# VH-VL binders against Ureidoglycolate lyase (DAL3): the designs that were tried, part 5

Target 1, 195 residues: Ureidoglycolate lyase (DAL3), of Saccharomyces cerevisiae (p32459)
Amino acid sequence: MVTVVAETLTKESFEEYGTIISPDEEISRMQNLEKGANQGTAIKLLQVSQVENKSTSKVPNWNLFRCFPQPHLNRVFTQGSNQAISHSIKVLEKHPCSTQTFVPMGRTSAEVAYLVVVAKEIGNKPDLSTLRAFTCLGNQAVTYGLGTWHAPMIVLGKEEHLDFSVLIYESLDPDRPEKDCVEEHYSDGDVCIII

## First folded at step 4 (VH-VL)

Design t15 (framework fv_sotevtamab)
Fold by ESMFold2-Fast, scan of step 4:
Structure t15 (fold): chain C 195 residues (1-195), chain A 119 residues (1-119), chain B 112 residues (1-112)
Amino acid sequence: as target 1 above (195 residues)
Amino acid sequence: QVQLVQSGAEVKKPGATVKISCKVSGYTFTDYYMHWVQQAPGKGLEWMGRINPYSGGTKYDPKFQGRVTITADTSTDTAYMELSSLRSEDTAVYYCARGRYYGYYFDYWGQGTLVTVSS
Amino acid sequence: DIVMTQSPDSLAVSLGERATINCKSSQSVLYSSNNENYLAWYQQKPGQPPKLLIYWASTRESGVPDRFSGSGSGTDFTLTISSLQAEDVAVYYCQQYYSTPTFGQGTKLEQL
C-alpha cells in the first residue's frame, strides 16, 4: 500500500518527471520585465517546456481532452486545507516515444484545477517508491517526460469539466498501440493520493 | 447567451403520439446532458429521461413504461422527446432542461410546451 | 426512488421578514467520498420554467441574490430567504440528484 500527500506544483519539484509551463514562476525569475516583444506589448519567454519525439511520426498532434471530475473530486481544493480527500489511482500510463503536454483551457491562477500523479520507471514498470502527486493551478501546463509514468488527467474543482489542449507525437498504428501508450493497473486502495 | 427554445403547444387525441423539439443555442450542444421534465396541472415536476447528445446514450424513468423516446440531432443542435400512446393523464407542460454533467440538476430550461390530450 | 417531501405546502411571509422552506429526503443524498449533498433548489413563477437557485445544497447559482441560502445535510435541508422581496413570491422546489432525479411537491410562498 502506497500513500502520498499532494504537494504544490513547481518547476523545481517536477524537474525529475518532466517540465512545466508556469507563467508566474517564469516571470518571477526574469532579471527585467521590459515588454520587448510584439512591438512593445509582450514579454516573450523561449523554450519554456521540453518536448521530445522518438516516434515514427514527424508531425505532432494537437488533441483535445475534455476531462470530468469524479464525484468525490468535484469540489474546491485549497492548499493547506484541513479537509483531506483520499483518491485511489487505478492506472498509470506512459508514452514510450513522445513527451505529452497538457495545457488547461479556461481556468485561472486563482484556483487548483487538476491533479498530476507521476512516477519514475524501473524495469518497464512504475517505480512506486518515486511516486509523487501535485496540485496544479489553472494557468499551469505540464509536460510528462519520456519514460515518466503518470495517471490519466484528474480534474479538481466545482466546474463540470476542464478542457486540455494536448500535444503529442503518436504513430496511431492500430497494430502497435504499445508504441503510443503502455498502462499498469492497480486495485482500489493500493495507490492512494491525499489531496 | 444560453437559450433552449421548444416547439409550440400540441392538442392530441388519446392513443396518439407527440414529438416535441428543443433547439439550443449559446453553448456547445454535446457538452451537456439534455433532460425532459413533465409538469402536470396541480402536480410537481417529474423527470422523464435524458440524452447525452455526444454519445446518443439515453436513460428513462420506468414510469413512462417504454412510451418515451429521446433523441438528439447534433447537426441542428436540437433534442426531441417523443411520447406515444397518449392518455388524458399525459396532459402537462413538458420542459427540456440542460443538466450539468455530474449532477442531474438543471441550470437552463426551455419555455415549456403544453400538450393537451382530449377526445 | 428517493422521495422528496417539502414543508410547509404553503407559506405567507411579510416583506423584509425571513422565509424558511424545508425539504426531507427518504434516504441520505450525502456522498461520503466528496462530502457533498446532491440537492438543488428551484424557483418557479406562474407561466415560467423553474429557475436554479442553489446546488450542492448550499452553493448559490451565479446571479442569484445573496438573500437566498441553502443549508442542511443528509436527509434534512432548508432554503432560507433572509429578507423577503416582492419578486420572491413563487413556488419553490427541492430536487435530489444522488440517484434518478426526483423533486419535492413544492412550497408556495406568498406575501403576507
Scores: ipSAE 0.000, ipTM 0.429, lowest interface PAE 19.2, mean pLDDT 87

Design t16 (framework fv_sotevtamab)
Fold by ESMFold2-Fast, scan of step 4:
Structure t16 (fold): chain C 195 residues (1-195), chain A 120 residues (1-120), chain B 112 residues (1-112)
Amino acid sequence: as target 1 above (195 residues)
Amino acid sequence: QVQLVQSGAEVKKPGATVKISCKVSGYTFTDYYMHWVQQAPGKGLEWMGRINPNSGGTKYDPKFQGRVTITADTSTDTAYMELSSLRSEDTAVYYCARGRYYGSYYFDYWGQGTLVTVSS
Amino acid sequence: DIVMTQSPDSLAVSLGERATINCKSSQSVLYSSNNDNYLAWYQQKPGQPPKLLIYWASTRESGVPDRFSGSGSGTDFTLTISSLQAEDVAVYYCQQYYSTPTFGQGTKLEQL
């Protein structure tokens, strides 16, 4: 029985689990807001995500996930506000040979769009003592580090769905699915997130 | 070329505070963690902590937490390490060291080191 | 904290001969999900900062001579210099980065 309260996704809070693309956070910390790229029309931030590949594939796949909120999560969430809504985690997964990047499409920074749940590893299983949950804005993207255990995408908000562009290196070998993804399953109520 | 240039040697009294700088050139400062490592004379290396210059986020070894403060100034591409409540056991060479890629904790480029002598 | 222990503390080797330095971790630094060992080796000469030689236990850093190699997995690691050159006289450190970084105590390599 593990219960964790969701906290705000920031570059600092997530760094043990991977990297994030967080444009407003990065811009807010800059001293010089001069638009030096694209002939004076853009601010360019380099290497905002760390993608790694240990798979047999040398070419990444762009996958599309259309994710639907569960009924109790199909409501407005605001960053930094605890609405005391409980969500039970059924699965944590890891990708042993690749980072995995989720880029949301069609949402803004105005409200919380999805929930990220992560854990470090112990004994080839998720270390539930390191379990953390993050509320994510519609303009934030997440890259799970190599071997970081994470929940399948959880969508929040009043919209019917949220699409993600998903970058991953994967072998797609039907005889060796564990090379691409390993899962650990939990009974209802064993792993809970308070949002 | 990549260079990390540290401030010069310091002599301090017990109880004092020292602040060492590490000025970076030849790469984008915000793309890599900057770490600080202590080496007592004739002894081994001890990791003190690091900063992510892009976020300002820090992490410290519990042994130094409470006495060490690491900061970064992105306008001057300079990282700082401040160590307070100095004791004779803090006499050491202090290095700044760059993580090899974003978020890494092994180090490809090092500053030349700054000797801090704490004497009474 | 993961404790790193090197052996021997000092080693004397003749020019052209093989040098072997060992490093043991108090717990495994092998990350089972990516099958990588979170271990690096550094060379330090007097008055100089450490220089990265090997990372991920066996990957040689760019510009490091082929005579340097790293091996091992889990808790037991080895740095090998296949044919000692005069410029290799230095102190060598192993370092784990599986958790909060820790270094071995160092092995002083001298020319016999």
Scores: ipSAE 0.000, ipTM 0.452, lowest interface PAE 18.3, mean pLDDT 88

Design t17 (framework fv_sotevtamab)
Fold by ESMFold2-Fast, scan of step 4:
Structure t17 (fold): chain C 195 residues (1-195), chain A 120 residues (1-120), chain B 112 residues (1-112)
Amino acid sequence: as target 1 above (195 residues)
Amino acid sequence: QVQLVQSGAEVKKPGATVKISCKVSGYTFTDYYMHWVQQAPGKGLEWMGRINPNSGGTKYDPKFQGRVTITADTSTDTAYMELSSLRSEDTAVYYCARGRYYGYSYFDYWGQGTLVTVSS
Amino acid sequence: DIVMTQSPDSLAVSLGERATINCKSSQSVLYSSNNENYLAWYQQKPGQPPKLLIYWASTRESGVPDRFSGSGSGTDFTLTISSLQAEDVAVYYCQQYYSTPTFGQGTKLEQL
């Protein structure tokens, strides 16, 4: 039985599990905000996330996930505050040969929009001693590192759904689905997140 | 003071369409889901569907799916419920009700109800 | 779809006496992840809309007299009025919001 408390998603806190695209965090670290791109109308930040491909596919796929909040999570969550809402994780999955990037669509930094739950690997299984959970703002994107175990996307907030543009390298071989995704299942209450 | 004020009673023929309004005041319209509940004579309360006024997103009970349309006008703080292909069994009081929590919810404020009578 | 069944269909209670109304769900409305019961109670008087009394099975809505209380967990819930007042004569409904909302059939409370 493992219980962890969700914490705020930051570039530093997620470092061992992958990378994130966090615009306000990136901008806050710059001293001179010169709009040198797009003929003086943009600030361009390079290489803000890392993707990795060890699959046989040479071309990435853009997939669309329309994610619906579970009933007990279809409510407002405040960043940095613990409302003592418990959520049980049923599945952790990994992509053995690719990073996977989730970019939310249509939300802002004013909202806690989704929850990411991650773990490192031990013996080809999730290492629950490394389990962590992060509350994510509507303008933050996450890239799960190669082989990082993670829960299927969990949407928070008062909206009916949240769409994600999802970048992954995958073979899509129907005879060998384990090349793209491996799952570990948990009984209700075995792995819990407090939000 | 929170108030939900519904339009007046309607008498319709079978096969007609009815559209009921629910005007809100005393709170920010876009902060809460608006739900619609039917109460037929001698029957209990039946949830019909809901709308998120902020997004326009709707969900309907399968029993009414295809016949019910819920909309919201944020410029007038008014929600609407339109029920088409009316049958005698649709004779009921229709309520708008505010969901306190998002998605599936309990209801803290209710409109006064609108009686719709379907008769030939 | 979760079916809500109330008992009794009607009851008569003397002023000052205890009234008890039961509600049973066809499946649990206790969500193990947050340990909350997705159950509410309403009071409806003739010609009026329902009025919220209790939510999360036992939390009393602001302005509701303390003689009203909710109890129970999982599939079996109870609304109790500790000392009936004349104004409490009404129909009472339970409602689940664990999934698409459903209501009990109602219990008519009358004064003896």
Scores: ipSAE 0.000, ipTM 0.444, lowest interface PAE 19.3, mean pLDDT 87

Design t18 (framework fv_sotevtamab)
Fold by ESMFold2-Fast, scan of step 4:
Structure t18 (fold): chain C 195 residues (1-195), chain A 120 residues (1-120), chain B 112 residues (1-112)
Amino acid sequence: as target 1 above (195 residues)
Amino acid sequence: QVQLVQSGAEVKKPGATVKISCKVSGYTFTDYYMHWVQQAPGKGLEWMGRINPNSGGTKYDPKFQGRVTITADTSTDTAYMELSSLRSEDTAVYYCARGRYYGSWYFDYWGQGTLVTVSS
Amino acid sequence: DIVMTQSPDSLAVSLGERATINCKSSQSVLYSSNNENYLAWYQQKPGQPPKLLIYWASTRESGVPDRFSGSGSGTDFTLTISSLQAEDVAVYYCQQYYSTPTFGQGTKLEQL
């Protein structure tokens, strides 16, 4: 039985599991805030996330995930809330041959919009001693690294759904689904996150 | 525009019970916690408790536990605070205040306040 | 419970001058898991409810003038008004929300 308390998502805290696109964090670290791009109307930051492809597919797919909050999570969460809500993880998955990037659509930086749960690998299984959970703002995107085990997307908030644009290299071979995704399943209460 | 409108001033005798209402408009009532704060004349602010209007779940400060009851009516978008066994020391302005986000314990919008006077 | 202590109890500052209000907590209000300070500042004028100025120790509420700033971490916090305006005459309260919410006793800011 493993229980972890969710932390705020930052570039630094997520570094061993993958990369994130965190606009306000990126902008706050810049020494020059001149709007030199888009004819003086934009700040352009390059290479803000790491995407890797070890699959045989040479073309990435943009997939759409429409994710729905579970009833006990269909409420507004805030960073630093003293409300402790428990959530049991049923599945962790990994993509052996590709990173996977989730970009949320239609939420703001004012809201905690989703929960990311990750673990490193041991013996082709999740290493639960490395399990961590992160509350993610509506303007943050996550890229899971190669071999990073992660829970299928968990939506928080009062909205009916949260859509994600999802970038992945995948074969989509129905006879070999294990090339794109491998899963490990857990019983209720074995792996819990406190939000 | 967000508004929290409280019921009017009350004068009560020692030992009585008072019930104050806080009617909200301009936002979804069930998305934010509603808190109650006491301010005695010329004194500071004391948190009394809160309700999650979506679940009806409450939490109270130990100082008021057993005397305070906070409720919410989602059909009228109204929160209530009931304080029993009134003493002269309970003479105060009582505020309802919205938690900025669900489960947040700092307050972005406040009601105008309700003066409760307890005298014999 | 966490006890909040403000200093001074009152101060008088001339228009255009800097005003500084301090707040100390009896234990740290810094949450290590998210590296956030659970501290807010409010302004209260006579006959009015408190108005939120600052949350998360240093984040200014929308619509609050930039002359107001919050700083500090852990147990020691400061509210600064860089150039006092007449409308800033009020009582100021700090509040922690790391545990059951508690407020400081208030600092009365007057025009000198």
Scores: ipSAE 0.000, ipTM 0.426, lowest interface PAE 20.6, mean pLDDT 86

Design t19 (framework fv_sotevtamab)
Fold by ESMFold2-Fast, scan of step 4:
Structure t19 (fold): chain C 195 residues (1-195), chain A 119 residues (1-119), chain B 112 residues (1-112)
Amino acid sequence: as target 1 above (195 residues)
Amino acid sequence: QVQLVQSGAEVKKPGATVKISCKVSGYTFTDYYMHWVQQAPGKGLEWMGRINPNSGGTKYDPKFQGRVTITADTSTDTAYMELSSLRSEDTAVYYCARGRYYSYYFDYWGQGTLVTVSS
Amino acid sequence: DIVMTQSPDSLAVSLGERATINCKSSQSVLYSDNNENYLAWYQQKPGQPPKLLIYWASTRESGVPDRFSGSGSGTDFTLTISSLQAEDVAVYYCQQYYSTPTFGQGTKLEQL
């Protein structure tokens, strides 16, 4: 049994698991805020996240995930409960040959929109001693590093769904699905996140 | 072209602190990890730690934890490695080395800095 | 920590002949389903820093001659130089990056 308390997603805290796109953090560290791009109407930050491809596919795919909150998570936000949110993780997955980037759509920077749960690898399984959980704002995107185990997207808040634009390199070989995704399953209550 | 240039050789007494620099050029400093590797005479290569110059976040090998401090100055594209409480066993060549795509294998290396610790 | 052990500690090979260097890890550095091994090889000449030759166990770094090849999986890895040239005289190191990076003790390659 492992229980982990979720912490706020930052570039520093996610460093060992991958990279993030965090616009407000990026802008706050800049020395020159001149709007030099788009003919004076934009600030451009280059290469804010790393994408890696070890698959046989040379072309990335954009996938769309429409993610729905589980009822127990949605109720806490809609009712304004004072109870701590407890969530049991049933699956951790890994993409062996590609990073995977999730960009949320339709939420603001003013709200916690989703939960990211990650672990490093030991042997061929998630190393639960390295398990961490992060609450993510509506304007933050995450890139899971190669070999980083992670939970399928977990939606927070009172809304009915959260859409993600998802970038991945995948072979889509029906005879070898393990090249694109491998999973480890857990019984209810064995891996818990407190939000 | 990518280049990592380190500061010159140092001679220190036991108990002293040494600080070595690694100035980079030919790439965007903040997009790659900078690692530090020790090579003692007659011994192999030992990873000491790394910094993400974009965030300042560091990770150290437990063997050096508490004695090593890695920092980065993005205004001068320079990484630093500071090793305190020096002992004779710290006599070694110290390398900075770039990790590819925030990785832990090293595609470019500095020329090395010899640190000699003697009474 | 994952311990990396190389064999032999040194070898001498004639020009034009094949050289093979072995590396064994105390723990698997393979992701079982993707055939990717977190293993690199470096060449170091006297007075110079190490130079990356191979990463992901078998991927040759750009600019490295075709005579260098890496093979193996899991815990047992080999660096092969198909036809030794004088410039290949050096110490060779394997390195795992599956966990906290560790290096083998090195193999000194000399011309016979």
Scores: ipSAE 0.000, ipTM 0.447, lowest interface PAE 18.7, mean pLDDT 86

Design t2 (framework fv_sotevtamab)
Fold by ESMFold2-Fast, scan of step 4:
Structure t2 (fold): chain C 195 residues (1-195), chain A 119 residues (1-119), chain B 112 residues (1-112)
Amino acid sequence: as target 1 above (195 residues)
Amino acid sequence: QVQLVQSGAEVKKPGATVKISCKVSGYTFTDYYMHWVQQAPGKGLEWMGRINPNSGGTKYDPKFQGRVTITADTSTDTAYMELSSLRSEDTAVYYCARGRYYGYYFDYWGQGTLVTVSS
Amino acid sequence: DIVMTQSPDSLAVSLGERATINCKSSQSVLYSSNNENYLAWYQQKPGQPPKLLIYWASTRESGVPDRFSGSGSGTDFTLTISSLQAEDVAVYYCQQYYSTPTFGQGTKLEQL
């Protein structure tokens, strides 16, 4: 039995599991806010996320995920508030040969839009002692590090769905599906997140 | 214990509207989607639509869209299914059913309500 | 929409014998991101509502006897009753929930 309380997603809190694209956090850390890009109309921040590829595929795929909230999660979540809503994790997955980036579409920084659940690895299994959960705003994107275990995308909020543009390197070899994705399954109540 | 209790049988004339209720107990009404399923005599099951009682959000199968309206009253823990412009082919048993995981497979069902459309 | 086709339409099995019911979907109901099959099985007896037996293609609902098992992946699924009991005489339905829910036409299981 493992229970973890979800915390706010920040660049610093996620650094052991991957990287995030967090525009407002990046801008707040800049010393010079001059609009030096796009002929004076943009601030350009380089290398805001790390994408890695150890798969046999030389080119990345952009996939589209339309994710639906489970009924008990189809409600407003306020950042920094403990709603005491429990969510049981059924699956943690790992992409052994690629990072995977989820970029949400159609929500704002004013909303907690999705939940990210991650763990490090021990003995080719998720290390549940390292399990963490993060509430994510609608303008934050997440890149799971190479080999980081994570739950399939979990959507929060009142809307019926949230679309993600998803970047991954994958071989799509039907004879070797474990090269692209490995899963560990859990019974209801064995791994719980409190939001 | 979880129970879904539906209103009683209805006999309607073609062109009429029927409204069936489904009162729930034994769980938090707003935590699960409520679905409605039609079963014509001697036939299989056909999904009509669902409501999220927490948001009021509804989705309907295109075959019934425009004639079916699903609503929920959280003060009485009751879901409703209203079917208008009734035809003889709407004669069926109608079930409410509680959904799991994205709300779309069904662990508890009401006892069913027979709607007969004739004459 | 995804069309679910069951076979056979009816099946007669002696008590204690194995019953197998098949279900085929017109497109895959395997979700690649979580490697789960969005497939459930129900039992319906005359005058009663359906009862959930299996979900995620192979997970048995709490309280369902061990003789019931589900198997298969993608487009081809089976419900197996390892040793038929008299109480198992019913119509069985498969259902996909990968998209808008659709059911198979049903398989009537009778005792020989």
Scores: ipSAE 0.000, ipTM 0.469, lowest interface PAE 15.8, mean pLDDT 87

Design t20 (framework fv_sotevtamab)
Fold by ESMFold2-Fast, scan of step 4:
Structure t20 (fold): chain C 195 residues (1-195), chain A 119 residues (1-119), chain B 112 residues (1-112)
Amino acid sequence: as target 1 above (195 residues)
Amino acid sequence: QVQLVQSGAEVKKPGATVKISCKVSGYTFTDYYMHWVQQAPGKGLEWMGRINPNSGGTKYDPKFQGRVTITADTSTDTAYMELSSLRSEDTAVYYCARGRYYGYYFDYWGQGTLVTVSS
Amino acid sequence: DIVMTQSPDSLAVSLGERATINCKSSQSVLYSEDNQNYLAWYQQKPGQPPKLLIYWASTRESGVPDRFSGSGSGTDFTLTISSLQAEDVAVYYCQQYYSTYTFGQGTKLEQL
């Protein structure tokens, strides 16, 4: 049995698990804010995410995920509960041959929009001693690194859904689905996140 | 703690069907693939097929395709292997085996069920 | 299908001596994307089910004595028992899981 308290997503806090695209954090750290790109109308930051491909496919897929809030989480946000939110993780998954990037659509930095739960690997299983959870703002994107175990996307807040554009390299080999995704399952209460 | 317990020995006539059970305990049944392996007396091991108890998805070796059916009952944590149109060369010990890491290699095995096909 | 061939078919080794069993696959079982060999070894004693010894060609299963080791890559694999004990008398099988599942024919290890 493992319980962790969710913390705010930052570039530094996520470094061991992957990379994030965090525009306001990136801009706040720049020494020169001159608009040198797009003929003087843009600030261009290069290589803000690290995408890796070990699959047989050389072409990435852009997938669309329309994610719906789980009933118990949506109820808390909708009804304005003062109680701490406890969420039991049922599944952690990894993509052995590709990073996977989730870019949220239609939310801003003014709201927490989703929860990311990650762990490193030990012996082909999640290393629960490295388990961490992050609350993510609506304008932050996450890239899970190779071998990083993570929970399927968890939507927070009172909205009906949250769409993600999702970048992944995948073999889509029906004879070896485990090359694209491997899962570990947990009983209720064994892996808990406090939000 | 992990145990796979198979049903008892069967004696069948040629042309009959046999159904062997494999009841699991000590782990979550739907978390692991279940495989079935045939071993003729004094011979080696031959893979027959597998099921993912979580999805019900099955895969069979072409040698047994059409004669073998593997099922799982998640309410009783039991996997089944049914082999039809039995012939004398089907006389063998049949094992269920749990597949680790999405079914690749087999970490726990049932005790085996001897099926004798005789006229 | 990938054909697994073991050698020798049978082997007699004195207690305390090294036993070596070979396994050859008809095609490579090394997956380039994860750099893993999809190869396992099992021990089977008379009247008992097989027991997993080694997976991923060289990873020893929990509870298996240190005298058992696996080596090799691609198409040629070896199971080594560094110092034979009486309890090691058994039939040993290699198994590939790169493309479906096939076993070698088995190597019978006897005490000399």
Scores: ipSAE 0.000, ipTM 0.445, lowest interface PAE 19.0, mean pLDDT 87

Design t21 (framework fv_sotevtamab)
Fold by ESMFold2-Fast, scan of step 4:
Structure t21 (fold): chain C 195 residues (1-195), chain A 119 residues (1-119), chain B 112 residues (1-112)
Amino acid sequence: as target 1 above (195 residues)
Amino acid sequence: QVQLVQSGAEVKKPGATVKISCKVSGYTFTDYYMHWVQQAPGKGLEWMGRINPNSGGTKYDPKFQGRVTITADTSTDTAYMELSSLRSEDTAVYYCARGRYYGYYFDYWGQGTLVTVSS
Amino acid sequence: DIVMTQSPDSLAVSLGERATINCKSSQSVLYSSNNENYLAWYQQKPGQPPKLLIYWASERESGVPDRFSGSGSGTDFTLTISSLQAEDVAVYYCQQYYSTPTFGQGTKLEQL
């Protein structure tokens, strides 16, 4: 029913859904040629992503996600290459009380490593008219904003897996799981992304 | 030495699409951004957009966004600029220009490609 | 968009005399975090592409004669040619790259 074409992840295109950590884009924008940090060996970029917490937990947790590519996505993707590969979204989830940051480990800017799919909210459900999809490089991290609906991590590329360091505030209250995560499910073909 | 060599002049009708090439030599194509700049007759310079040949990432000026597409072919060290829905006011010399990843100032320029849009 | 305004629109200078071209930006192009002015100057001769002269407001591009100098900060910038030579007759453009790049309208420099 709903089909969107994945576009390149940029700070500007993602800003209504959250923030990103995009080193090459940040360096290009800030034009900082001086390695003023770490005794002249680093360029320091401040506040490149926003983390928010509405949960009762005052301590964030780092979780580890080892994500595996689905068979039809276990292939090389490069920016500027259109292979018209279709992917059906089975679920969108929302974290009502925390942002969630995914930092990939072990891949480079030379490859498209994962896909993020997001939507705004309408009537406590994903607003599919706002659905967007982004191809993400191996050196880009994503922070989903509070209340942003998003697909569980989708890995691209030829590698066996992609690990993410994941920052979140979570209550982990077994009697109130909806405080940490709410899901909306879709049938095959109802929500499709073209990569 | 660094050279940016563009394709030849084009004459197009209103509504047509034009695609200009910029072939580079004398440096590693993926180490620099490639930008496109428009110069209408008797007018100044207008930035259209850029591509990072290493990632394929593009950025466009809002005035051209939706009509301009910039691409790069790393196997031939060639950047392309495609402009659709041509209007008479698109008559201009189009330049490719090399910029560093950390700055949109341009140290080497192509020779320019004249595009004439007339009925 | 940051609007770049050059003055004068045209200037005639005798050989050996000083030429001064001004450029104003509608907002500051000084980035406080690195204390750099995101401003470049170009020379364009008829039938040729622009040639980079100055970047970061005052840094001279390799191969550019030392009679060319850039100065200024924030919103007000100047390109100076200390002693005009015949080959310097051209149109000069300032350009900001603090945000989406924009150019001044150009200053035509002619020999008196």
Scores: ipSAE 0.000, ipTM 0.423, lowest interface PAE 21.1, mean pLDDT 86

